# Miniprotein binders against Glycerophosphodiester phosphodiesterase GDPD5 (GDPD5), part 6

Target 1, 371 residues: Glycerophosphodiester phosphodiesterase GDPD5 (GDPD5), of Arabidopsis thaliana (Mouse-ear cress) (q9c907)
Amino acid sequence: RTLHPLPVKGPKTVKLQLQTSRPYNIAHRGSNGEIPEETTAAYLKAIEEGTDFIETDILSSKDGVLICFHDCILDETTNVASHKEFADRKRTYDVQGFNITGFFTFDFTLKELKQLRIKQRYAFRDQQYNGMYPIITFEEFLTIARDAPRVVGIYPEIKNPVLMNQHVKWPGGKKFEDKVVETLKKYGYGGSYLSKKWLKKPLFIQSFAPTSLVYISNLTDSPKVLLIDDVTMPTQDTNQTYAEITSDAYFEYIKQYVVGIGPWKDTIVPVNNNYVLAPTDLVKRAHAHNLQVHPYTYRNEHEFLHYNFSQDPYKEYDYWINEIGVDGLFTDFTGSLHNFQEWTSPLPDTSKSPRQLLSQIASLVLPYAKA
Short names: E, the ipSAE of ESMFold2; O, the ipSAE of OpenDDE; V2, 0.75 times the mean of E and O plus 0.25 times the DockQ between their complexes.

## First folded at step 3 (miniprotein)

Design g4 (from p2 with D14R K17W E18L K21F E24R E25L K28R; at its last look DockQ between E and O 0.19; V2 from the best seeds 0.00; counts 0 for: pae E 7.7 > 1.5, pTM E .691 < .8, placed apart)
Fold by ESMFold2-Fast, scan of step 3:
Structure g4 (fold): chain B 371 residues (1-371), chain A 86 residues (1-86)
Amino acid sequence: as target 1 above (371 residues)
Amino acid sequence: SPEKLVEEIKRLAREAWLLLFRARLLLRELGDPELAQRVRELAEKLEQLIDEAEKTGNEDLIREAEKLLDEIRKLVEEAQKILEES
C-alpha cells in the first residue's frame, strides 16, 4: 500500500534586497580590520556585520587564474618567504615606473599559490589568524556573495592591468580585462546601475586605470568607478595628473563610462599634522556631473582617525556622510559603519524587532557608565 | 490596529536610537560616570518596555516607554548644557 503524496514544493527562500536609500557600506578586502584581508573568513565576517558590498583586488596567477590579492608581490601578506622550494622565484620588475623586487603573483601557478597562507598586514591588528587561510580565487569570491543569506553586492578592482597584460599570457588575443568581464558574466553579473538585473546581483567594477574602464564599457553595461589616488600621483596607464582627471572637462568625458569616482579620502578632506582641514569642492563638482563618490579607506584605529573626530569612528562617519555627503565608503570595519547607519538612518524593515535595534546602542553607553 | 501598534513601537525605538547615539557622544566627552549610569539604566528599562510591548501588545507599556524616552531626552539636554558651559 503506497500513498502518493500531494505534490508539494518546499518554501522558496527570497533574499532580502540591497538597500539603496543610504550610502553604500563597502567592506574593503572584507572585514579586514578584524580578520586578514581578502580571505573567505574576512568576507563572511563582513556579510554577518551587515555590509552592502564585499570588495576585492583582482590579480592573476601564472596560469591565468584570477585571484583575490592586493599586492603584486606575495611578500608582505603571505608566508612565501618560509617556503624554501620558492626561494629562487624572487624577481625584479618595473611596476608603474618603480623597480619592485619580490615574489610576484604571476610567477606562481594557482596550485603553487594555494600552498601559501595569508598573514595580517598590520602589526597592530589581530595576529591570531596568521597561517590559517589560503589565497582565494575570484570565482571562490563570487560564490561567497552568491551563497550569502541576503543580496550582497561585489566591488572587484581590475588591479595593475598593464602589469598583468605584460606578464600573463591571455588566450585568443584577449586581455586581463576580458577575463575579468567573462568571469563576471559567467556568474550572472551584468546590467546597468539600478536596473532589475543589477539589483538582483549588484556590482561595481573599479580601477585606477581609466583606459581599462573605457575598454570594458564595450564588454559590459555594469556600473564602473574610476579610482583616484593622491594629488601627486598620475594615472597608471595614461600618466594624467590629478588636476586633469578631476577637472570638469574630464568629469564630462568620463561620465560616459563610469557612474562614479573612488578618490583617496585625503584628496576630499586634506590632512595636516593629524588634523582634517577644510574640504575641497571635489564631492560637489562630482555630484554636479552626476557622478557618485565612494572614498577609500575608513579605518577605526587611532593611527587613521584624526584628532577632529576624537578618534571616534562614528564621528568620522557622521562627518563624511552628513557634512561631506559621500555616496559610499570603503571601510576595513564594516560592522562599525553598519551600526552607525542602523542607529542614525534606519531602513524601513518589519523583519527587525525594535529590541534588536536598541540592544547595540545601549551597549555603547555601558563603557562610559563603568569606572 | 496591530499594524498601528507595531509602527508606534518602531517609531519609539528609532527615536530612542537617535537620543542614545547623541548621548553616547556627549557622555564620552563629559567623562561623568554617574550621568552615564543614569542614561544606561533608563536605556535598559526602555529596551525592556519596548520588548514587552512588542510581545504583549500592551499600550500601557508604550505610554511608559514614551515617559522614559522623555527622561532620557532631559538627561541628554542636561549633558549638552554641561558641555556647552565647560
Scores: ipSAE 0.053, ipTM 0.582, lowest interface PAE 4.8, mean pLDDT 86
Fold by ESMFold2, look of step 4:
Structure g4 (fold): chain B 371 residues (1-371), chain A 86 residues (1-86)
Amino acid sequence: as target 1 above (371 residues)
Amino acid sequence: SPEKLVEEIKRLAREAWLLLFRARLLLRELGDPELAQRVRELAEKLEQLIDEAEKTGNEDLIREAEKLLDEIRKLVEEAQKILEES
């Protein structure tokens, strides 16, 4: 006998779930086409712009703290050279057979690293945020995803593990890989791909080092992705050729411990004189072995867009998503990919209304309508 | 039909979005503020027509919006030609 609805408070709402019905939008080092890479601001912007995953590179400080930073040297994306107190800290080390000179992350404590400020990697990108943001720790990165207003996945790369293990020691004889997995577990990450646990806290662990992926496969059932470099570059730790690691036999082998591959996009669709050529069968063959393909890196700038796309990132997205059929895209431009997918493959209940979509039309031109 | 109106609005908005995104990138490189002004004014008029069609259910406004979309398409083609000649 309920004659008229009564106001009743319901239980606390849960966050909106990760979508799994269209290719993943993977915010490569955050929205770094707009805000300097690997910073809190770049990750918050990517979340605001609608990314599915925020992506980071994990290295270590001298005192064994995991940090979000791409290059093993600080020179190119920080103001380290302007810090006179660090002038004597430049070193030369062997890195994968090359003598590299610079300010290495593992020669600085976290406290010292926190004094540095991040800058844009490319001079043709927006420079207004240079010097505004510090290096963040992996734990700080994890809290950004945890505290997001919707479910946002993470995509950490175990970066330069041989180098890190050579120069950093952790208590109890632990390896760099152990520290990464331990930190993920501390924040509640785990579960096989598409399991209930995974869907609550989505995660892909990526590396160029097959040995690191095998090692962590004994520590976690979280999904793993093998990154693949240029056709001329052997694997980081096992020295295997591109032809070997992209063979059908090798795909059949690695599917036991990875869910996908992350190849450089030019190895899927070769490029000559800045024109894309006929695609290879790499994606088709990976899919035949039930492996996902998440290529890197999609960038909107004309310096990176191939001439076939006429300086139009939407032509590039349409080609890679609808013709090539990739399962995720590492992008420096989270917002443009998100908007493309919202218009071309909208999601129920989470997509913008027709009025919301239309209200963005004039704003797309506004920054360019004035002198 | 209300369902057909919503469907046509989504189709038009998708086409406009793709054109305006390309226009934004071209205008950034071209640096022609007069052309950018024309594109912005047409885009704002297009938004107003689509919004009015949604509010009133007036399907005739969709035809007018299609005409504005064609004007935007022509301007995008002009911008592309200018940039390629540079």
Scores: ipSAE 0.012, ipTM 0.445, lowest interface PAE 7.7, mean pLDDT 85
Fold by OpenDDE base, look of step 4:
Order: structure tokens, then sequence, then C-alpha cells
Structure g4 (fold): chain B 371 residues (1-371), chain A 86 residues (1-86)
């Protein structure tokens, strides 16, 4: 009778937990500065480079499968134009009062979308990965986070929910928002911000659509973030102005549903002639209402980096973290932000006692105390 | 259980961390050295209580540490309010 040895339960390698000890590094569409946006490779690279969260835009296919893809149309970031079999799929739709002509994601089945390949958005970025990677599903994205060697947070956007609900129909009369939340629940996401459940599977749900955030607040206790576009852009669903949704009265309202805002950085600190001006009070007021501020998007390239920072992205990070006091940064260059954070605010060694952690923090307050 | 105590100490240390990090940002903006000194003194006491709780396993020290954390929270809220009114 050969006693097969019981499989030694290998030590449950305790995955490294999410840091909560510095502003969040949020990989905007993955490490898309290096690898085409919203690809498996861009997310894996961001995880390697030390991101706290991987961010993604949720859209739908024609058959109601949730996909990770930023644009409503495939034209810019895919090879769809090379597919002669899809040439007749070009359409024009009203999108937030604008007629957009292109290859819309919801005019293609998942099987058709999976034939396409992603390319870099910007011609000045590395093109070596163009055409290598397909569009991924939201479930594939959730699998990347699950299978990561450490705890990695996810930051999905409920993107263009009005458009998705117009053009895609789900069984049982479910909305786009229902399908997103059901998918998150299927993968075990939920719990309030910093709860034991959340810390095991960190999640922020973001949208430019206030009514979608209010709606999903009845479906999940997961923290939400209101995205805020340029000062000229109305909200996607409520047609509210920038001034309305950044008012103290609106912050008092929306803080019941969201834990923070994700504004465009150039609305927090206005720009003239590619120089930053004096900052607005937006971060101060958001913090006043106990709202976190996660601005978008930080980018290393000359085309995006304002002249005040002398072509040094570390000067931009220092300004935004230490002078403006943001709670997280959406970046196309996760590795650059990570290296800055490891140099200026190294994570406490997990081997340090709680006391040694507190001593390190007390030392951070020391410069401001009376001598 | 000793395991629950270690989890509570780790929770307190993490909450203290987040709170003191927020306090640092607010204190930098306020430029109030007296408020900063009060936050520091509470942080040092909190550190001592957490260290003693970790060494002794005394749950009373955890309750005292939670009180100090609440005092720091109030000072952070006060600092924030002063900044809102400025």
Amino acid sequence: as target 1 above (371 residues)
Amino acid sequence: SPEKLVEEIKRLAREAWLLLFRARLLLRELGDPELAQRVRELAEKLEQLIDEAEKTGNEDLIREAEKLLDEIRKLVEEAQKILEES
C-alpha cells in the first residue's frame, strides 16, 4: 500500500498587501507610455513596475461582453481599417451631442473584436509592440489582477454609460452599470474603502457620469470616484457644468456616493503657454469635504510635461505630491512614479515593527513642530 | 487571541499612519508649529502604547492607543477646518 504523501500545502505565500502609505500610483490604461494601452502586456508591465492600481476603461461589444477599451471607436488604437471584411461597419452616432463617425465597439461581436490588434495612440511612443496584442475582456483584466504576484488594485471606469445603454441590451433589462457591478462581484470585489474585504481586493469604480455612480451606490459598497473633465465639458449624463460639479454644495451632495474626485490636472493647476499658473483651491476644497483627489494624466514626454518642470517628471511628481497634496496620480509611466516614490517615500519594510513604522511617521511631522 | 491582538496593532499602526500622513500635509499647509507639536506628542505617545501593546499583549493599551488616535483625528479635523476657513 504505497502511502501517497499528502500534498504538502506549500506555505500560502502571503501576497504583499497594497501600500496605503503614499499617494496611489495608478497605471492609466497600464504602462501605456511603453506598451499599447489596455493590453495584457501593459498591465503586466505596470504590475512589474510597482503600480498600486491598474486602471481600465470598460466598454461593451455588440453581444454585451465587457471589454477594456478607451475610445468608443476602434479607428485610432486598432488595425480595424486594415480589415476589409469590416469596411461596411463604419457608422455615425450621436455621442454626447457630437456626431462621431467610426468603427464603434458595440457594432462588433467579441469574436470580431478579438481579431483586431492594438497599436500605440501616440506616434512619438515606442511602436515595437504595435499589432502584437488583442483587445481584452474585463474578465481577462480581473484575472490579471487576481493572478498578480502581489495585491494589485483595480480602477475600472464605467465609460460612456449613456451610449452603452442606448446601443447594447442585456437580458432581463439589466443596465451597463448592473453588468459591471455583477462582474466585479463575481470576482469577489466589494467592501467599503480600507475595509478588510477591500484591502484583499482593492477597487475604485470611476465614471464621468454622476447618475451612474449614484445608481451603483445602491448595488455595491465599493468606493467610487467622480471623474471631472475639462472646464468646458459638461457631465456625461446630467449636463452639469464644471463649476456646478466642483462647487462646495455639489461636494456635500456627491460625497454621499463617492470617496473622491478624479479631475484633469490642468483644471486644478491652470496652464498658460505651457507654464503652470497658480493652483486653484480645488484640492483644498475637495479635502475639506473629505474627498480624495486623483488627478489625470501624468506623462513623461516633452509633448505633455509643462515647462516649469524642466523636462524632469520627478519635478512634476514632487510638485503634485508635496505642494498640491494629491492622494493618487493617474500616470502613463508607472515606473517613473514608482522610482520617485521609492526614493522620496520608501514603503515601510514589512519586517519593521508597528513602532518602527510610527517612528518613521513621527519623523515626517518633525520638520513642522516647534523647535 | 495573540493573533487578533497582532492584527489590531497592525490595524492601529496603519490607521495612525494614514492619519499622520494627512496631518503632515495639513500641517505643511497651515504652517502652525504649535499644532504640529501637539500632533507629534500624540504620535510619540501612540508609538509607545503600540510598542508596549506588542510586547505585553495588553488589550487595555490598544484601547488607550485608539483614544490617542481619536485625539489625533480631532486635531487633523481642526487643522482641516482652519485651512477651510483661511
Scores: ipSAE 0.024, ipTM 0.537, lowest interface PAE 3.0, mean pLDDT 88
ESMFold2 (binder alone), look of step 4: mean pLDDT 82; pTM 0.784

Design g5 (from p2 with Q37R E41L E44W E47M Q48F D51R)
Fold by ESMFold2-Fast, scan of step 3:
Structure g5 (fold): chain B 371 residues (1-371), chain A 86 residues (1-86)
Amino acid sequence: as target 1 above (371 residues)
Amino acid sequence: SPEKLVEEIKRLADEAKELLKRAEELLKELGDPELARRVRLLAWKLMFLIREAEKTGNEDLIREAEKLLDEIRKLVEEAQKILEES
């Protein structure tokens, strides 16, 4: 227990501000390379490891409560299959032209979802946390950022809005997107990119659905980012092709509503047989239209690190930041990106003491230490 | 063998933890932020390689981890020498 004198903790105590001088470090679903995705623990670990933004996917429960969960079905990252009482809830729905069968988030109330426990998506990541953590609400996610000891931004995705609007009943003729923006405003989020209000509570609102971003432009001035999928995937809402939504004409159109794009990194630097090929002009063209580029997803494992980089994540960061010139990175390993950026591009007056640095390093060895 | 790989990974993790504890003591004396940054970078790479070796069974990663552990050890010895010469 710690009681602190009022002169030490009081109105003069302010949080360390968000950096704006180097590419944004975006903790994709939290520090999910280490702890199961979109759990409180993954987000707290990301904040401890120096992330600029914590990122989440917003879906809905049956009773219209916003939750932090990536897949529209619970099957892969929860223990739903072990719950005999839910065995009869499996459904098949049309998701972007494909029949998907599983336990959909919107077929369960929040009370039912809170009975589930999250499990690690990847067999090659740490399995020790399986079954420890419940699904969190979007409001619980917002409180994690609010309660951080420094200014930490949020990067929520309006996920599968077509599906959520089709299957969830929204009161008063409102949409899924209305509930998302209303919740953000309730927690004090707003303000145009780099405004004083934005710097106090930084956020980017992301979506693969351009019509959702256009719609919310009438509801909030908060900066928005258009996510761009594989070259074969059309937009879920408008069925527009990759070629169309990455054209110069489309960038001129969409820049009225968004501050940047979030493309899949393989569309910027194509990969063949685990070798990276020559980069496309996507980043240069986006920048020519005054759009930021925040690619996804940087992962430290061998299958995601290519032979050109000797499978070294630091060589990949160097290439993408200094040669490709991206403005932000969605990473499953926010600590590794933070360490790279601190070493290569230290912020003025943010050098940590040797003690603090070693304490952080020590935390990385804990999973391999004797119990 | 897989059994020998697991044993080697545990040995490297234990050695890394001990070396990082010693590095913490020496860096508190020096106050050298550049040395601290180098130790942090190498320690992170070491932990990443140990983790990946455990997951994949790739023995080449064990050799890289041992090389990084040796580099961290040399930085700790450099820190000790600086303190002795001061």
Scores: ipSAE 0.000, ipTM 0.202, lowest interface PAE 15.4, mean pLDDT 82

Design g6 (from p2 with R63E E66Y D70L R73W K74L E77F K81E)
Fold by ESMFold2-Fast, scan of step 3:
Structure g6 (fold): chain B 371 residues (1-371), chain A 86 residues (1-86)
Amino acid sequence: as target 1 above (371 residues)
Amino acid sequence: SPEKLVEEIKRLADEAKELLKRAEELLKELGDPELAQRVRELAEKLEQLIDEAEKTGNEDLIEEAYKLLLEIWLLVFEAQEILEES
């Protein structure tokens, strides 16, 4: 039996501003728990479900057009292998010391990429949307946020900047990061965290590459977030260890360039045999250095919902928000997080008091009462 | 404000009592006496936490009371699923 959360209606006719009073609900690759990742449909669903930010991964086509796509190869999440005209386009490249073979995004023009259709990454998620949606450009993604009926933030990742700079020719002695920032400025994005300009068009720029975030700090005052991977994974640009980039000394250094960190959630609360262990001090130490913490990735499936939470995503949200104290969550299931937050931490402008919550529960069960 | 906290505690107690009576009756009627008993046990704990919070002025107990209300709500939604399955 699956619990049914109370229905969440879409945005009201009056355009609402971004909330800043509770942790940020970040739709990781859109509402991808239901709809294939980084598609227009996934982002529109996330907005309808009440997300604060829509998140994407920026890579490049061969002709230097920024696209929304997670993997450096098209193999896993597109129908590229079904296109006979592209059969000879498979390549092997050195990616951070490893030979990777596949259909790379930067080996295809945007016109060629637009011929492809996205497919669901996970066999255990809904397969009915496979082949329905094309790859979108970063500019198309920005247009989705712009045209939303309420203020919706964006959370773009500068993904694989070393790889994009190696294989894509950037004009005028510029680089991948320059194109990303120029595109953001073209669409009116800028301003320091919580400034009036930022509140009108909210933005966090994320990357696993600390040198990219340092570089763009000379180009934009928009808030940046350093992504942190598994304890075994060094930084792709500088080969720095987890221990180094999560040290107090490094937090004092990087806080001049970033407003927060985005660590893998298992580095905050380690997992063993599908049980959560005692939390590390990472969140407490980051907060001591005035850094926000936005962990990734929250997923509702049983293999990601540990036994401690009785396979209940609301118990996981309660733990991470109220016990761990995170400032934002990257989730594949933005609707479930929005429902939890609306019931437990209502916004001042739309007060859902305990009275309103109890009234909604009573209304839900009343039709089943016998006469 | 301590005065606003006391007012909130009293309001929460009154609303919880009404909801819990209705939820228990509904679940018992639906033929799930185990779920009804679980709701009742959580309801009794909720009343105890609210009474203690009112007596001591401890704000942390109000937060715990809200968490128990969420637990009761989730159990009530489970009862709705039972109805849909029958």
Scores: ipSAE 0.000, ipTM 0.236, lowest interface PAE 10.4, mean pLDDT 82

Design h1 (from p2 with E25R K28W E29R E34K Q37Y R38F; at its last look DockQ between E and O 0.22; V2 from the best seeds 0.00; counts 0 for: pae E 6.0 > 1.5, pTM E .578 < .8, placed apart)
Fold by OpenDDE base, look of step 4:
Formats: sequence, C-alpha cells, structure tokens
Structure h1 (fold): chain B 371 residues (1-371), chain A 86 residues (1-86)
Amino acid sequence: as target 1 above (371 residues)
Amino acid sequence: SPEKLVEEIKRLADEAKELLKRAERLLWRLGDPKLAYFVRELAEKLEQLIDEAEKTGNEDLIREAEKLLDEIRKLVEEAQKILEES
C-alpha cells in the first residue's frame, strides 16, 4: 500500500497587502490609456503597473447578467455597427431626460454581447488592441481581482440604476442594486472601511445615484462613495443640483451612508482657457465632514492635461496630492501615477518595529505642533 | 486569570480600532498622507501584537501593546489639539 504523501500545502504565500499610506491609485476602467477600457487586458495591465484599485462600470445585459461597460450604448467602444445581424437592435430611449439613440446593452443577451469586441474610445490612443478583447462580466472582473498576485481593491460603479431598473427585471422583484450587492457578497466582499475583512478584499462601491447608495447601505457595510458630475448636471435619481449635493448640510446627511465623494476634478479646481484657476473649498469642506475625496479623471495626454502642468503629468499629481490633498485619484494611466508615488512617497519597509513607527509618526506630528 | 487576559486583549483591540479611526480622521485633516501610513502600519503591527498575545497568552506582549496604545493616544490627542488650534 504505497502511502501517497499528502500534498504538502506549500506555504500560503501571503499576498502583498493593499497600501494605505498614500492616496489611492485607482485604475479608471483599467489602464485604459494603453489598452481598451474595461477589458481583461486593461485590468491585468493596471495590476502589473501597481494600481491599488481596479475601477469598473456595472451595467446589465437583457438577460440580467452584470457586465463591465461604461456607456449605455455599444456604438462608441465596440464593433456593434459591423454586426449586420444586430442592425435592427438600434433603439431610442429616454436616459435622464435625454433621448439617446443607439445599441443599448440591455437590448442584447450576454451571448450576443460576447460576440462584440472593444476598441479604444479616443482615436489619439494606441489602437493596436482594438478588436482583440470582449466585454467581460462583473463575475469575470471579480475573478481578476481574486486571482491577482497581490491584494488589489475593486471600485465598481452602480451605473445608471434608474435606467437598468426600468429595462431589466430580475427574478423575485430584485433591483439592479440587489444584484450588484449579492454578486459582491458571493465573492466574499464586505466589512466596514479598513476592517480586517475589508483589508483582505478592498472595495468601494460608487454611484452618481444617492438613493442607490442609501439603499445598499441597508444591504452591506462596505464603504460607499458618492460620485459628483459637472456643476450643470443633476443627480441621476434625486434631481438635486451640484450646489445642493456639495453643501455642508448635504455632507452631514450623506456621510451616514458614504465614506467619501468622487467629484469631477474640474469642479474642485475650475478651468478657464485650459488653465486651472484658484481651487474651491470643496476638498477642505469634505475633509471637515470626514469624507474622502477621490477625483476623476487624471489623464496624461495633451487633450486633457491643463497648461499649468507644462505637459508633465507628474506636476498634475504633485498639485493634486500635495496642494489640494486628495485621498485617491481615478487615472487612465496607473503606471504614471504609480511611478510618481514610488518616487515621492515610497512605501515604508514593513520590517520596522511598532516603536520605530511610533517614533516616525511623532517626528511627522511634531513639526505641526511648533507652528 | 485567562478570562482577565481575554478581556484585556478585547479591550486593547477595541481601543486600537478606535484610536486608528481617530488617527485616520486627524491625518486627513492634517493633509499629510505619510502620517496616515505610519498610523496604519503601526496599527497593523499593534493588531499583530494583540493577535500574538491572544494566541500565546504572553503577558509581556499585552504590556507592550498597552504601552504602544498609550503613546498612540498621546499622539492622537496632540494631533487633535493642533487641528483645533489651526
């Protein structure tokens, strides 16, 4: 009777933990500056480049499968127009008071969506990866984070929940929000911000829809972020103005449900003639209410980088991190932000004793006590 | 008694969690992300020390964790004072 040796469970290689020292590097739709947005390859690239979080937009197929896709329509970032079998699927719907005509994700089954291929949004980006990658499911995205060589956070948006709940129906009367949270729970996500459970599987849930964030606060203790659009845009569900949702009274209300805000960067620091102006008090007020600020979107290209930064993305990062004091950055260029952070704020050696850390904290606090 | 040791470990763990939350809030207001790191790293080390004390029943590790918590509390109070005076 040959005793087959029990497979020695190799040492559980402790995955490198999430950094918590510096503002979060958030890969906005993955490394989409280099690779088409919300593809497996864009997320794998962002993980390689050192992202803290991979960000994704959650929509639904016709058959109620959650997908990672930004636009409500397939027209801009897919080859749907080349598929003659789908030519009759073009529709017009009301989307937040606008008539949008296109190929809506919820008019296609997952099987039909999986026939499509993604392309770069911007023609000035690298086109070499166009048509290579399919649309992925939210479960495929969660698998990428699970199977990463280190702990990688996820940052899913509950995107257009009003539209999704209008056009998609789930068994048992479940909402879109229920399906998102159930899927996150299935993959073991949950726990309050910085809890032992959260640190093992970092997660922020974001939305432009305040009522969706309030609703899911009853379903999960995972941290939420309120996204804030341009100053001209109302909220997706409550029809509140920018001024209303950025007021101190609203921050006192919403901080019961969210840990932070995700504003558009050009609303924090207004722009004129492609020059940044004086910053608003938005970050200071958010911090006074104990809300994190994670602005979107940082981009390296000439088309997006304001003239104050002299075509140097590191000057933009330095300004936003050290002068504005943001807590995270949504970037299309994870590698650029990572290299900046490694140069300016390298992660400390985990070999330090608690006393060495305490002495270092004391040395950083003492300068402020003498001022 | 073993029961007192478990109560002390629970107290230390709860106090560490509260100090961490305070420190994090203070550090955002101070605008120094480096401070936030060192506090989180210190907290992770303190949690490790507490978890090791819980596993081993080592009273010396508990006393070390208590000393570290007292020093963290002082630092948090000092940082809070700085923020109230600014």
Scores: ipSAE 0.197, ipTM 0.768, lowest interface PAE 1.6, mean pLDDT 89
Fold by ESMFold2, look of step 4:
Structure h1 (fold): chain B 371 residues (1-371), chain A 86 residues (1-86)
Amino acid sequence: as target 1 above (371 residues)
Amino acid sequence: SPEKLVEEIKRLADEAKELLKRAERLLWRLGDPKLAYFVRELAEKLEQLIDEAEKTGNEDLIREAEKLLDEIRKLVEEAQKILEES
């Protein structure tokens, strides 16, 4: 008598958990070293490559729809210039004291923005995907994380909130920040860092604007991260200097509202003539104030790598993770960082879940069972 | 209540230990060298899951443990039928 396998069904509700035992792999605008930034394809590739978090920049359309897009102007990463119907839409606005001319996101409705196609930011990256993918909304971004086959965190940036609030009106006196938090709550996001709710739907809300982070602290207990720009760039909302916002006094103040800082990596470890120099004490001081450090941006191209590392991204990862001691890395190259971490600091031997083990046992037993 | 959850978890832990012990004895007779290893590894991880559920009171973990035990029970029953028919 032949043996026929019986169906074995496990529950479909439990996903592989987010790891929290090694520095976070943060897919900066998706896996955009290969696929144009801030697109569905770039985010799906990052998830496939093993990222812990997918990261996006939130701006607004003219009609108040939250979109995933990095620059306040469409010029550099879209085909907007080829759209003759938009030729008269170029404008000049003051952006943090600078006159910027271009096609601004808030001058176009979502319908108009959806006609555009994304292209690679750097000429030395793979150009084959240019023109293939549209701008996506923040809600579309959230569904990508929700529908992932494992728990994948999200890392949205409240981008240019002063500019967005100046140029986009929301009903009922609501602010850009309100819309971002409202949308997150609509999709079930909340909970303090490492809480049960957070572990099911991991989230960091980031911004360069300290007042935006303080404001949303009254709306959500979700973890927040203060982004820190170059030493010459004051905060857009409070006009505070780099020295002020990286002072011990400021860290003592801001730690009530944020769980970490996201500094540009060159402000942590300065660079001269393509050589990294001695590190500053910024990471050590942030840690002394119980703040995580998630620097940006790690890139594999030789244009961004340093001679001290023989322009080898794996030597760069080793330095930042094991010597500097950062808690997460914003990378354009999800796959290479994932490979480094899998090789050098693999997750515990018990990485297989009980579900995976049961499925494997069933696959060995059930071919012998009768239907 | 927390006391009912702890009591249920302890009952599930005892059932899991006995079921997996029987599964190991039964399944080694099917002759696949990897079965015993995977059953022992599953037993260890199920015990960890149940312990986590007890410590946290997490209802999702309790439901997961119950579902896993039901599936293990079915697997043992099918394995027993295979051996009895041989």
Scores: ipSAE 0.045, ipTM 0.596, lowest interface PAE 6.0, mean pLDDT 84
Fold by ESMFold2-Fast, scan of step 3:
Structure h1 (fold): chain B 371 residues (1-371), chain A 86 residues (1-86)
Amino acid sequence: as target 1 above (371 residues)
Amino acid sequence: SPEKLVEEIKRLADEAKELLKRAERLLWRLGDPKLAYFVRELAEKLEQLIDEAEKTGNEDLIREAEKLLDEIRKLVEEAQKILEES
């Protein structure tokens, strides 16, 4: 809708910078607890609610346009089944050793995908927004972050790269991963973690595919995060086990390419009969190898909250931030996490002199000295 | 001399870059989220002070930058000792 405004000339308005003093609040597919996932409305709501990063899943259309969409099939979160003109487009493909049948994103052009409307994934969430919003492109997602009134980071996932590279034709001998990085560079994204360039346009690039993260390390210095699935799921690209990719030896290897890991939270704190059990050593071991830990997915519904927390999301946040010690949280409810963090860990005053900052740093570090 | 001042500013800039890179690598391992913010703010203000010293040749700013770099070096060394022993 912004086709008619002239390009902004002159200096950019100074925006409030990204906070780095508390765990990152990552709006998983936007504020999808309230508004259907990966829609413009869900992302705008997340920004309004105080998120640090908006998160998305990158897949491709048939014509090689990057889109924001989680599932490789359109069936669950769109009205594709209601479109009689697409009735003959259902296909079966091998996805990680399983035959999946559905309407695949890469079997539709962007023009066709833009005819679809998103619907809420969960029957227990608000249904009033079903049919209101189209699928957005990755470039449209980048413009949402760009146009935010404060510095908001992005957290794009290179989703199903093996599948995208099998079924989408990429020009010039390039890969899906090349298109993702080229698009990020086009929009000014780059820079090593916490560099001035990164702080101006913060991002983390995430993937479950370690070879994709290794590959793009030759293309961008932007920080990367290795996603880790449940203990039974091997990596989609290399068929490596959970035990292998969470070993100390593997953490020493992968830390040259990534700044952190993004594990499923139940692998950190196992659950039995809706009670959380004693935590594993995964967070402590990752930290010992200088890796950040950003677990997924925090959800406020009673089905996902445990009796140990009296089904109170603020008790869950307190536990995971202050006892488990995570560095970021992928949440469907970015507003509730923001409220908790504002209440318990307000942002420091940036007007401090170098001497005052140094004194505060010393007061935090020196108590850990032996004497 | 002007040549000696330029050499001193270049030395301070190189030391700052190395210390800040080491500090950044320790941020998440020190366990306090506020520490990362304070170190980053200090890094930015130190770069501004070094840039100002280079532009103006102000000896007071050069002395302040040297004192700050020495104190940062000591804190990074202390943090590394704590992490090695944990």
Scores: ipSAE 0.078, ipTM 0.666, lowest interface PAE 4.8, mean pLDDT 85
ESMFold2 (binder alone), look of step 4: mean pLDDT 79; pTM 0.748

